# Ledger of designs, part 17: VH-VL binders against Beta-L-arabinobiosidase (hypBA2)

Target 1, 158 residues: Beta-L-arabinobiosidase (hypBA2), of Bifidobacterium longum subsp. longum (e8mgh9r892to1049)
Amino acid sequence: TNVDSASKSTTNVAKDADVTGTTYAEKDTNYPAKNAVDGKTVMESFWGTKGSENKTDTLNIKFKDGKQKIDDIRLYFYQSSSSQTISGYAEPANYKLEYQKDDGTWAPIADQVRTPNYAGANYNRIQFTPVETTTIRVTFTPQAGMAVGVKEIEAYNT
Key: E = the ipSAE of ESMFold2; O = the ipSAE of OpenDDE; V2 = 0.75 times the mean of E and O plus 0.25 times the DockQ between their complexes.

## First folded at step 5 (VH-VL; from b26 with heavy chain S55T Y57D N59I; framework fv_namilumab)

Design d01 (at its last look DockQ between E and O 0.29; V2 from the best seeds 0.00; counts 0 for: pae O 7.1 > 2)
Fold by OpenDDE, look of step 5:
Parts: structure tokens; sequence; C-alpha cells
Structure d01 (fold): chain C 158 residues (1-158), chain A 121 residues (1-121), chain B 107 residues (1-107)
């Protein structure tokens, strides 16, 4: 039911980024972090945290073309919904967005407007005051008993 | 103006349950996370958990899991925190607090007046 | 859990003084640090969020700084109504945790 008619910017600067994820179970190697930035929002390509022993899990995304100005992030969350999907996945209970400052330290992306307000299945849009950074990271808190799957993370300068 | 109004003081015996209410005024109840924080007499603040009033989803501190239940009634903009199997160290003022938003930065911008819960034999 | 340590636990000062309260996290919490003021018999009130952002309605004599693990709340030119207990709180990871508090007393 997460429907958004907002248009996309022309260039997704997160595509093919250098992406790393926190440790997850060996059996989940079929769902590597790179799937979160491969330009696909399909159910067959996602980064999954199932089997992870971490309370939260994080994706670090270093843009391939250096420092980028961004003001719009799109998150696509995997959701188990049928026998055709992998079971045990839901949108996170919460997620955190940070960017890396020039001095290497991390800061929260401020003045966010999220649509929907709370994490929803599939498409989520986060708009904010523009930041310039080489790297962003997203930290996910799963719902109780569920894992988080990220089909795609996109970043734009609108 | 935003205001959170909590139910009155409670006195309970060990092993009993207590249910504290928090009614929200001056804003859309379902648009903000609502946290519960407690403070034992003369002690610091301890986070208990939060509820998403829109969905009913909850996150509890592990310390209280299995013993705390947070619920809400959206029709009257009221949240509830129930703590069961009470013991003496549950004696505290319990606060409800509004999270400013569903996204960063997370902070408690409005607080209820607190509800004193006393557990004694 | 992330441990939050405040120092000092108590401090005596006079009206007009500059007061500094420290808060240390057991691990990096970026800038996900909030400061609250609690007067006796009252609920806490938000002062600073995101380490350095002043909450609307809070006097400008309050300021916050720091990132990572070390944070500071500063009160310039202490006023009578500022004598209270102050708490730092991290919102970086669950469970949210508070510092032990710093009681600011009249000298």
Amino acid sequence: as target 1 above (158 residues)
Amino acid sequence: QVQLVQSGAEVKKPGASVKVSCKAFGYTFTDYYLHWVRQAPGQGLEWVGWINPNTGDTIYAQKFQGRVTMTRDTSISTAYMELSRLRSDDTAVYYCARDYSGWEPYYFDYWGQGTMVTVSS
Amino acid sequence: DIQMTQSPSSVSASVGDRVTIACRASQSISSYLNWYQQRPGKAPQLLIYAASSLQSGVPSRFSGSGSGTDFTLTINSLQPEDFATYYCQQSYDYPWTFGGGTKLEIK
C-alpha cells in the first residue's frame, strides 16, 4: 500500500557504489550488499540480513564518482508476501541515515522528510537539506522476529 | 499546544500489574512515536520502550521484554503502558514522551507530567 | 548497550557563572545526543538535540557540542532557573540510554 507518485531525478549517484554491509549469516551470502546498489528494485535482487546476530545492520555506500551533492534518498525494502518470496522479511521498524563529513566523522542527515513517515514496504522516499559527501550509511533496526531486505538504495540531487 | 496527560498515581502489591495511560492533545496522535521512560526515586532516567501509535508496533528494552505491554487507542489519542509481575524495584515515576518525528534526529520534545507507581507489600 | 557517563555528577555554581557538563558514550554515537533539564518534581525538558541544535524556546545561553563519544553542554551566564539536574541521552542505538545525570546546585 506504499504508493508514491513522486518523480525521480535523472541520475542515481548511488548506483554501482562501493557498498559494504555488516556481517550476516554465511547462508545469506546469496544476498550480498552489492544488490542494494545494482540499480534493480526487483524482488530477486536484495541485500538481506536474515540470520544476522546483530541488533542492527548497516550498509555503507561510497559513491563511485567522489563527493556528491544529494537531497533525496530512496529506499526499497523487501517484504515477504507470498510463497514466491523468501520468508521472514519485512520493512525495518526504523532506519538511520548518516553522511560522512570531510573530516571523516559521521553526522545524521538533518531536516528529513520521510514518505511514508514510518518505514513502509517497498518504496520509501527521504528528502532533506542538501549535503555534500562521498559516503552515506544506512542503519536498519528490524521488526521483532523479522529480517531486513534492501532491494535498492538510490540517491539524487533534485 | 502539545500536551501529554497521564493517569494518576498507582499503588500496587508485588506480583500485580499496573496500567498507566497517556492522552495526547494538540497534535495528530498517530503521527509520532511515543516513548515511555521511568525514573526511580532519586535516580536517573531509564528508557522502557516506544510504540508507533499508527501501527501499534513496539520496541521494548530487553530488560522489560515479556513484562511490559504498550498499546494505544487511536479513537481517544491515548497510549497505555502495562507492566506486570511488579516488584519493588519497579517503583518509579513513569513518563510518556513524544518523539519529535519518525526520523532523525530522534528526541523527546514533549513529556507527560509523570505517573508515580509504588510497589510495596 | 551503550553506556553514557556524565561528569561531574554534581556541580556547585553561582548565578552568572559559566558551567560545563560532560557526557561520554561507550562507543561512537555520531551526533545522536540529546540534553534534557529536569527541575525538582517536574518532568524532563528538552534543551539540545542532535548534539548541538537548540530546541525552540530554550534560551541561547544553552549550547551543546561534540560528536562521536565526547559531548559537552554549556550554560553561559547561569540563571536562577537553571539550577536543576541535566541528562544526556543517546538515540543512536536501542535501547536508548541516559547518562547518570548532573545536578547543578547553588553555591
Scores: ipSAE 0.020, ipTM 0.634, lowest interface PAE 6.5, mean pLDDT 90
Fold by ESMFold2, look of step 5:
Structure d01 (fold): chain C 158 residues (1-158), chain A 121 residues (1-121), chain B 107 residues (1-107)
Amino acid sequence: as target 1 above (158 residues)
Amino acid sequence: QVQLVQSGAEVKKPGASVKVSCKAFGYTFTDYYLHWVRQAPGQGLEWVGWINPNTGDTIYAQKFQGRVTMTRDTSISTAYMELSRLRSDDTAVYYCARDYSGWEPYYFDYWGQGTMVTVSS
Amino acid sequence: DIQMTQSPSSVSASVGDRVTIACRASQSISSYLNWYQQRPGKAPQLLIYAASSLQSGVPSRFSGSGSGTDFTLTINSLQPEDFATYYCQQSYDYPWTFGGGTKLEIK
């Protein structure tokens, strides 16, 4: 009803989720997948794909509290710069967002509105037709010669 | 009307290069990924790669890596595909195709008319 | 690379018939499967995206189904303009790949 009601709350259901990435486990323990859901968007807390030989890399987010209704995902990318000095990172060339259906199969998230439209260097907001799911996954296509760093993935029911 | 208009047919010798153009009309050129797809005579479709006309970023199918270059000139809403070190099995119709969006490549909603490239001595 | 296998490679049918074309991916592609129609001498044209979503302006006699590895294009009441070649295409992983095509001919 109000901005502080449960149906209008800004609870991040992805915080502390059970998360796995295609690259982290064997390449760089300083940039673990958990950094993408720890509630921090600072420059040193990110999941990194540096050293990956994959054409794309995927991050899977299984919500801590099970099935959630979501309509809003926020993605924060790390980009190397003079003030963000870990080298070799840029926002992805693009990213795919999927959710897991009740029967265990995956589907693209439909009717997305992205702000900014292309992947931005830090904050990206994706609004969409609500889904009910236990798990989302995001697949990143890197820019040529760059790795992808994900500072945070958040999910909301707004 | 959304329209993609490609350059005319080309006849090339083995070892040469070809550059095919694709001019966009009826939409904001930089807002949509543009793909190149080829079709050898009597055969199916083969994806070559895409370019983001806004950023110039590209991805090529591994088969073409090192021989293909995709570029664009945003001032004239035109994309280009250059294929070098041509051989006879590069003989095909080359299509440009617009993606449905500029933020996530997914499917082709509009196609150019195709450009026949023939490689023969 | 994800291989896309279409069957049959050709089919003969009459106006009014129901035709089903199958497409199988060598690994799961979720629902990142699109269908294109190519009339003789023309560029391909999008029919179905995301396995089952009908492109704007495409007649409702076309439908798509499937997820994962097995997909189907169905034409319920074949019309004269439907005699063409049909391609499935995955956009899940690079390189993007097409099926070999299904040529639909009039008996």
Scores: ipSAE 0.347, ipTM 0.776, lowest interface PAE 3.8, mean pLDDT 88
ESMFold2 (binder alone), look of step 5: mean pLDDT 93; pTM 0.945
ESMFold2, look of step 7: ipSAE 0.136; ipTM 0.692
ESMFold2 (binder alone), look of step 7: mean pLDDT 93; pTM 0.943
OpenDDE, look of step 7: ipSAE 0.018; ipTM 0.614

## First folded at step 7 (VH-VL)

Design c23 (from c04 with heavy chain Y54G; framework fv_ebrasodebart; at its last look DockQ between E and O 0.49; V2 from the best seeds 0.00; counts 0 for: pae E 5.4 > 2)
Fold by ESMFold2, look of step 7:
Structure c23 (fold): chain C 158 residues (1-158), chain A 118 residues (1-118), chain B 108 residues (1-108)
Amino acid sequence: as target 1 above (158 residues)
Amino acid sequence: QIQLVQSGAEVKKPGASVKVSCKASGYTFTNYGISWVRQAPGQGLEWMGWINAGSGNTNYAQKLQGRVTMTTDTSTSTAYMELRSLRSDDTAVYYCTRDHYYGSTDYWGQGTLVTVSS
Amino acid sequence: QAVLTQPPSVSVSPGQTASITCSGDKLGDTYAYWYQQKPGQSPVLVMYRDSYRPSGIPERFSASNSGNTATLTISGTQAMDEADYYCQAWDSSTALYVFGGGTKLTVL
């Protein structure tokens, strides 16, 4: 058919979220955390960790409409694949997904099925046992010698 | 090839200001930051702050907030550090250094002695 | 803010291995840098991003950083290595670097 279960859930609840990142962008002010939730997956709009002195960096996403039920996160990574791209970026070596519980503490998102299993260049889909939360956070471990660029993070209830 | 050449030594009275210059050559000035580090006589290195030569954005050590200004002139590839309301404990050698992508400081100026005495 | 603690001095004989430590809370969560300073001279970067060596620095210089401790190691220490050594790390709360207090390496 022209409709399946995925077509019933088209609302990205992370779009235009209140976003903070751990990286101080004083050395690269062109790639602020807000770019990760602006609904754009194009090359020029990403949050970048280039210049970070942290060995991992974290992106916190507080949904604009408060508590949401989600079971599907999509991550889009920027990559430096040619001389025409911004240098020094690759998909992370790994990433960790957490949600904020009602008491303000953080818990891992359980029962993840990742496509692909390792962080892939550009598109990554993570399906999981639904959680209700106001806020998710993602912690990125970069590949050696590289920075992480996040073009978009999306969250859905599918 | 890459060089950072600083202005000469200064002698100042308490309450005065000093402005140290740092002329860069041998690289694209606006692609890097400039950090300022000082060293009091017989003491260790103290980080003062940083300026992005391309954007002009700065970040200063907390103890120096309100007393320090870092600027650049991209047409002359020169960084400046101005320290105001000088005190005797500001007597130090002041270094400029090139700040790389990951915050390493790989090239250093020769240092500028600033002496603050009544 | 971060505080980086170094021993005030380390002494070694020529040809032996020198080890200079730098301790700070969660120091291994950020990158560490090492500088050498000889009397009357500007500091020189000798290790960066924990364990990388700039061009022109001898291979006998190595470094590591994990947990609360970064370590600079000089194998086959030579008289010319006698200097002050400073560690440096990032303080995320201020977006600024902090230096350790320095270690005088004496090669006897």
Scores: ipSAE 0.209, ipTM 0.689, lowest interface PAE 4.0, mean pLDDT 85
Fold by OpenDDE, look of step 8:
Structure c23 (fold): chain C 158 residues (1-158), chain A 118 residues (1-118), chain B 108 residues (1-108)
Amino acid sequence: as target 1 above (158 residues)
Amino acid sequence: QIQLVQSGAEVKKPGASVKVSCKASGYTFTNYGISWVRQAPGQGLEWMGWINAGSGNTNYAQKLQGRVTMTTDTSTSTAYMELRSLRSDDTAVYYCTRDHYYGSTDYWGQGTLVTVSS
Amino acid sequence: QAVLTQPPSVSVSPGQTASITCSGDKLGDTYAYWYQQKPGQSPVLVMYRDSYRPSGIPERFSASNSGNTATLTISGTQAMDEADYYCQAWDSSTALYVFGGGTKLTVL
């Protein structure tokens, strides 16, 4: 398990955000998008893309308190590892971070420093030049034959 | 030995209703969805809709909205498809099929011929 | 509603390679599935998620997806492979799957 001992900034502005995923929840397994922003990083609460017909899937996160300044995002990925976990999940092969501009268009979050450099199991940290936005989205590309599970997405202004 | 066994052939008059059953066995019924697909004589496959056997959620093809109802009985592991206000162009073999782990379907029933004629 | 386009028929001699295409805008973003249907029988899933074979499907069956086109390939085609083949993909706008029109594969 990848555990980060670094202190969190004061407020996770993504918690309890208005979150939507590109999977169709009514047909798919019951791992709703809301689990990705419920403030829990436990294995029992995640958004899962198993069964998704999309080659890539996206979580849209609209902050509940309006426009936020952020410079630090943290992603926690679900990973199948034992009989106690749901099979078929791994960290994505890649992920993309974007923010919504004031004119409604999307732009990539620039100047990212990722730790680890490539998506890893559980904890991932992305630091970047601060952006101000009401909404971010994360697009995940799964590994071949695997689904992506997101236990939690956090956003901070450090 | 996963199996989907459908009810027998039906002959109906225009305006009548038909209800086809699909009994599933060999797997945990509520862990999978059921889709219904029909095929008119000499024609291609047409997706009618699906039902989540666990939640009961359904989604139907737009052309069938208002005329089709999909249901499940978890106690008997049986799915049902009811089609109302039957027309001649509803004549087809109707298949139930299990939604597989990856989202689409893998196991199919043997099909049920529904003939609509005056 | 999404549309998947297949050639209505393909003919091959025994031992040759058969290729069946399926074109549609959704195939750029979603996975393709292929079904085989022989006369008087139920469809059988032969390929899923673009390029994976279900258990029991011969290795001579393969598939790929490039751009908006999925292709089913049958190498060393045998008489028993004569059937109708349908491609299928998810339509997010309707939250339903859609089939191609089907391709009749004839083994000469």
Scores: ipSAE 0.631, ipTM 0.853, lowest interface PAE 0.8, mean pLDDT 93
ESMFold2 (binder alone), look of step 7: mean pLDDT 91; pTM 0.929
OpenDDE, look of step 7: ipSAE 0.610; ipTM 0.846
ESMFold2, look of step 8: ipSAE 0.090; ipTM 0.637
ESMFold2 (binder alone), look of step 8: mean pLDDT 91; pTM 0.920

Design c24 (from c04 with heavy chain Y54G T105M; framework fv_ebrasodebart; at its last look DockQ between E and O 0.14; V2 from the best seeds 0.00; counts 0 for: pae O 7.3 > 2, placed apart)
Fold by OpenDDE, look of step 7:
Structure c24 (fold): chain C 158 residues (1-158), chain A 118 residues (1-118), chain B 108 residues (1-108)
Amino acid sequence: as target 1 above (158 residues)
Amino acid sequence: QIQLVQSGAEVKKPGASVKVSCKASGYTFTNYGISWVRQAPGQGLEWMGWINAGSGNTNYAQKLQGRVTMTTDTSTSTAYMELRSLRSDDTAVYYCTRDHYYGSMDYWGQGTLVTVSS
Amino acid sequence: QAVLTQPPSVSVSPGQTASITCSGDKLGDTYAYWYQQKPGQSPVLVMYRDSYRPSGIPERFSASNSGNTATLTISGTQAMDEADYYCQAWDSSTALYVFGGGTKLTVL
């Protein structure tokens, strides 16, 4: 389990966002995309890609309060670790963060500092040069033979 | 037997709204999405958007953003597509499709003709 | 705003092989799907995920994807294969579908 002692901003602007996933598998039904922005980091609430036939899957997050300035994203990944967890899940092999520009096109979030450097179980923090956007998306590449579960995505302006 | 049965033809005036229904049967409704595709007379297929019947999440074509709303009623296994502020170039046959998790539209409704004319 | 480009028409004699191409920048990163539509009918899925046939689709239908071009191939083309064919892509990054412009296949 990844533990981070860094301070947390008070306002998560991604909470209750309009969120869409790229799966129509049963896990998207049982573990819908809304679980990734419901403000919970518990094991019982996550978006899962198990059963997905996509090479990669994406969460699109449109902030409910319009254009936001953000410089800090937190990703919480589900991991199968015991008989009490759903099998077949691990942190992604890689993930990509993008934001939507004013003209509607997408751009990568630049100058990222990731902690840990590579995706880890549970808590991941991404700090970057502030961007202003209404929408971000996260694209996940799963590990071989594993699905990706996202317990929560948070976005802050620190 | 998997079937998608759509509501009947509609004739609307410009500026009006239309709501087309699509009743699904023969499969677990909430395990799939529903896409809507339209086809103007003599033209090609145009994807309008999809809805996840389980989660209710939607994604619309940019061209139709603000004018289209897709919904589902899980109790009746019915999908709805509402298109507002109709104009003549909205005249088309509208199809609902079962959106499979591998990204295909593997079953189609019979189509609903919507005619927009002053 | 992905765009898929198809030839507007393709002609083939019975028994010969028909080839319909679909080109687009996204096809290198996404799966291609193919649909057959006959006059007055709803489209029918004939190929999915680049090269797989749904149940009930004849084996004479095949498809491939190389680079930014997907190709639908109909071997031993029959009169009943005369139809419009549409390619379609699924973009797993944007959760969007896009159709090609369609190809009219005429069996001479």
Scores: ipSAE 0.019, ipTM 0.602, lowest interface PAE 7.3, mean pLDDT 90
Fold by ESMFold2, look of step 7:
Structure c24 (fold): chain C 158 residues (1-158), chain A 118 residues (1-118), chain B 108 residues (1-108)
Amino acid sequence: as target 1 above (158 residues)
Amino acid sequence: QIQLVQSGAEVKKPGASVKVSCKASGYTFTNYGISWVRQAPGQGLEWMGWINAGSGNTNYAQKLQGRVTMTTDTSTSTAYMELRSLRSDDTAVYYCTRDHYYGSMDYWGQGTLVTVSS
Amino acid sequence: QAVLTQPPSVSVSPGQTASITCSGDKLGDTYAYWYQQKPGQSPVLVMYRDSYRPSGIPERFSASNSGNTATLTISGTQAMDEADYYCQAWDSSTALYVFGGGTKLTVL
């Protein structure tokens, strides 16, 4: 089900963030990491991991407006199909969410409620105990034989 | 029939440059990368870098970063590797190989011997 | 560059199993590849992405990659398997491919 209409906030603090992917994941420069924060969720604007030699790949998202309180992350995956013809992409087998603490170290985002529970082919909403941070990162484990395409990552204070 | 055919052997003096060609056939050139690998006499394989034949993007081994340039000509399906400021320890067989993004270096050229005298 | 360490040589009798190791820091975090090279010839890919075998490579070739070690295994080793074998992986810290030093397999 679509849960966006239940959101209390429309301010996406990840839009136009300073974003980087793991280095080899950006070997396919047709699908750079900046596509994951450009606000386009229905177009073939996505960060792609095709050709990556890493068994997992990570997006790091540094918010443009500095430290933000967030409790809601939304992930949109690209899935190859007859109508979405960039081949070799499916939602990840799993993903891990972390935030950067004030001392520069990383912590897992706690108390996540994921809708759906497993990575969904497009829209995924993750609600959690609020954190204050400048930077989040998401680590993706692909399905066997597939790459991960991230159309957008959004972050909200709901 | 996938083939990578390289230019002939070269003899160079220290300080010169060399440009090795690699003509690809039997596949869509712009869908793959080309890696370059060299092997000094009696030594192992050394990866030099790669080029994405579709985008022209390159990535070079750190040891060679300022001395190597890799290019392509998509109209002739040909990759080029130029190595500058040659030294005697650049004497090697230079291979081009098709860099299959998920399947590795699956087709190799015949190799080009470059000899740097002195 | 990260170093991939292989034994310089391995000797086996015909019909025995040969194991060639490739060691590197965090090697299991990336995919490993194996190449065979006979004298005067170009390398040939024999295993890719840890454990997949290209078509045309005999079933006696297998491979694994976990932790700090990748291993190429040749069961029922034949005289024609006598060659140099190189592992290759991606160094994620430098974004570079790296080859191991090579292993000479002798079948005697």
Scores: ipSAE 0.100, ipTM 0.668, lowest interface PAE 5.2, mean pLDDT 86
ESMFold2 (binder alone), look of step 7: mean pLDDT 92; pTM 0.941

Design d02 (framework fv_namilumab; at its last look DockQ between E and O 0.06; V2 from the best seeds 0.00; counts 0 for: pae O 12.3 > 2, placed apart)
Fold by ESMFold2, look of step 7:
Structure d02 (fold): chain C 158 residues (1-158), chain A 120 residues (1-120), chain B 107 residues (1-107)
Amino acid sequence: as target 1 above (158 residues)
Amino acid sequence: QVQLVQSGAEVKKPGASVKVSCKAFGYTFTDYYLHWVRQAPGQGLEWVGWINPNTGDTIYAQKFQGRVTMTRDTSISTAYMELSRLRSDDTAVYYCARDSGWEPYYFDYWGQGTMVTVSS
Amino acid sequence: DIQMTQSPSSVSASVGDRVTIACRASQSISSYLNWYQQRPGKAPQLLIYAASSLQSGVPSRFSGSGSGTDFTLTINSLQPEDFATYYCQQSYDYPWTFGGGTKLEIK
């Protein structure tokens, strides 16, 4: 049986969302935007920005079930290492979180408490004043010389 | 309690380099980015760039790319900005400023400023 | 780069007056707009972040409004300590940029 998303904090409303990423040269098509919402945090399942010439790159996540109340986003970054062998990836230097208002305009998510304060390798939790929205947008500023890999973005009402 | 203390005024000739220091007190130095902002005499504020004290990663405004180097020494909670091939229009007060640490970002604490004068 | 345009460049006012300062961005910056006060001979100090959020310890006579491209700083009932230069600054995209400043002078 299904649990109402409003009454159960474990429901990830971003899973299988309609996701688009900023367009760049199609050199990195093995890491499409949908990998960021497939419910996996495995090393081969991430959205990657390698090959992008943009100063920043953006993911737009449109929830499959329409308007949702959320107050908790979890963001998982890929980091290249000796055991994580796809090269050239690190957590971003910064990321911005926005939600789409009913009139179609974007607003920053208010009152964020980030753990950690700046993007960390792998797990990042962002808690905030609840919003009701159909769509969130995340904009990533990469570290110099690196690409950004997003293994997963999750959204909850906790 | 948070305080940023900068090195003293410098007088340099064109073509020289200058290195300004910014020592942090009252917080965990590696948890917040430090920015550098300059102000020419009688002029407005101009962003130079930032350093992540934890990783040493930097971003510079394009105007300064190739002439500025930002570094830090985490053992003494000190950031540095070095500007090379100085010109007379580099004469300014140089401030370090602490990033707020969360979105939306802003400068919550500033150093007292370091006057750098470039003249023949 | 995002250009920030402030107006007026200077204003003369009296203690007790209400003053507004405008800041316009060359493209939408959402609400990523901050305001700083700089007193003569001092470093800038934060007043307002995120367009309208008052920094802790800043008097309530200061307020900010706006989103997108057009922003205002309002100072109600000016006090002697408010005569300074005011800068807006966007934190939406690098390079972060400042407005040209508005000098508020006693008349």
Scores: ipSAE 0.071, ipTM 0.699, lowest interface PAE 7.1, mean pLDDT 86
Fold by OpenDDE, look of step 7:
Structure d02 (fold): chain C 158 residues (1-158), chain A 120 residues (1-120), chain B 107 residues (1-107)
Amino acid sequence: as target 1 above (158 residues)
Amino acid sequence: QVQLVQSGAEVKKPGASVKVSCKAFGYTFTDYYLHWVRQAPGQGLEWVGWINPNTGDTIYAQKFQGRVTMTRDTSISTAYMELSRLRSDDTAVYYCARDSGWEPYYFDYWGQGTMVTVSS
Amino acid sequence: DIQMTQSPSSVSASVGDRVTIACRASQSISSYLNWYQQRPGKAPQLLIYAASSLQSGVPSRFSGSGSGTDFTLTINSLQPEDFATYYCQQSYDYPWTFGGGTKLEIK
C-alpha cells in the first residue's frame, strides 16, 4: 500500500482531486464538481446543486496522490447575497463527512470539531482525529427551498 | 451483485405498441437513474431517455417524445419502456442501463437487451 | 445536439498491437466522455468514464485521454478478447449521444 502522507496545513491535498458529484442539477454543466477542488474560493467558481432532484447531494473526492493522512477539512459554501450572485443558494442545513476504508466501504469521520458548529456561509473548518484514506465524501442536506453551492473543499494534515 | 434483467424478445406489427421491462437486482432501485438505449441491427447505439425511479420523472430524446413512455414499479424494482405507433425502423435491441449516479455520468451496468422486431 | 464522431470506423490489428481510437465532439464537452466495449451479440460494457478514469475490473491496458472536443481510447498490447466494437458517448448535454462506433477486427 502506497501511503502518501499529507503535508502540513500549507498543502491542500484535495486540490485538483478526482471529484464527482451526485447532482443532476440544471447548473451542473455550468457549475461542475471540479470547481469544488480547483483551489479557488471565489464566488465565480463553485459546484452547484440547483435543479437537483435529490434530497441530498454528495461530492466524492479522490486524492490525486493516493492515500493521504488528513485531520483538517475546510468547506467554503456559496451564498446568494446580492444581484451579482446567483440566486437560490445557501449553506446547507447539515453536512456529513465520510472517508473510504481500505476495503472500499465508507465510514464517518469521527470526533469532529466544527467551526462554526453549524454550517455557515463561506468558511467552515472541521478538525478531527487523523484518518488515512484515498477518498473522502461530503453529503449535503440543503435548506428548504435552497440549493447548495460549494466553492471549495480543502484537506490538510496539520 | 448489480444486475439488470430484461423481458424477452417481442414481435410486433406496425402501429402496435411494445412494453419492455427491466428488473434491477443488487442495489437500491430508487437511488439511480435508469436509461434506455437502443441499437438497430448492425447499427450504433441510440439514447432513448431516462427515468428517475424515485420520483418517476423522465427525460426523453426529442425523437421519441410522444411515442415513448417510461415508468417504474418500485415495489418490484422494475422499470418499463413502452414505445407506441411502432414502425419498421424501431426494430432494434433495447437496453436498460443504470446511471452511475455521479457526474460526469455514465452507464455502469447494462441489461442483456430485448430484441423488438417490427414487421408486417 | 452534440455530434460525436469516431475515427476510424474500422481498424484491423493483431494480438499484441497498440491501437488508438479517436472521438471528436461537435462542441466542448469537458470531460463528460465515456468509452464502451461491445462484443458480438453482447451488451455494451463500460471501459472508461470521465474521459480518463478506468472502470473497476477493466484491464489496465485500456486508457482514455482528452478533454474538450478531442478524446482518445488507447489499447496497449491487444488481447484476443479485445476484438470488438467500441463507442464513445457524451453525457454533457441532452440528448446523450454516441459515436458511430469503431470496429476492431483481427488482421
Scores: ipSAE 0.000, ipTM 0.597, lowest interface PAE 12.3, mean pLDDT 91
ESMFold2 (binder alone), look of step 7: mean pLDDT 94; pTM 0.947

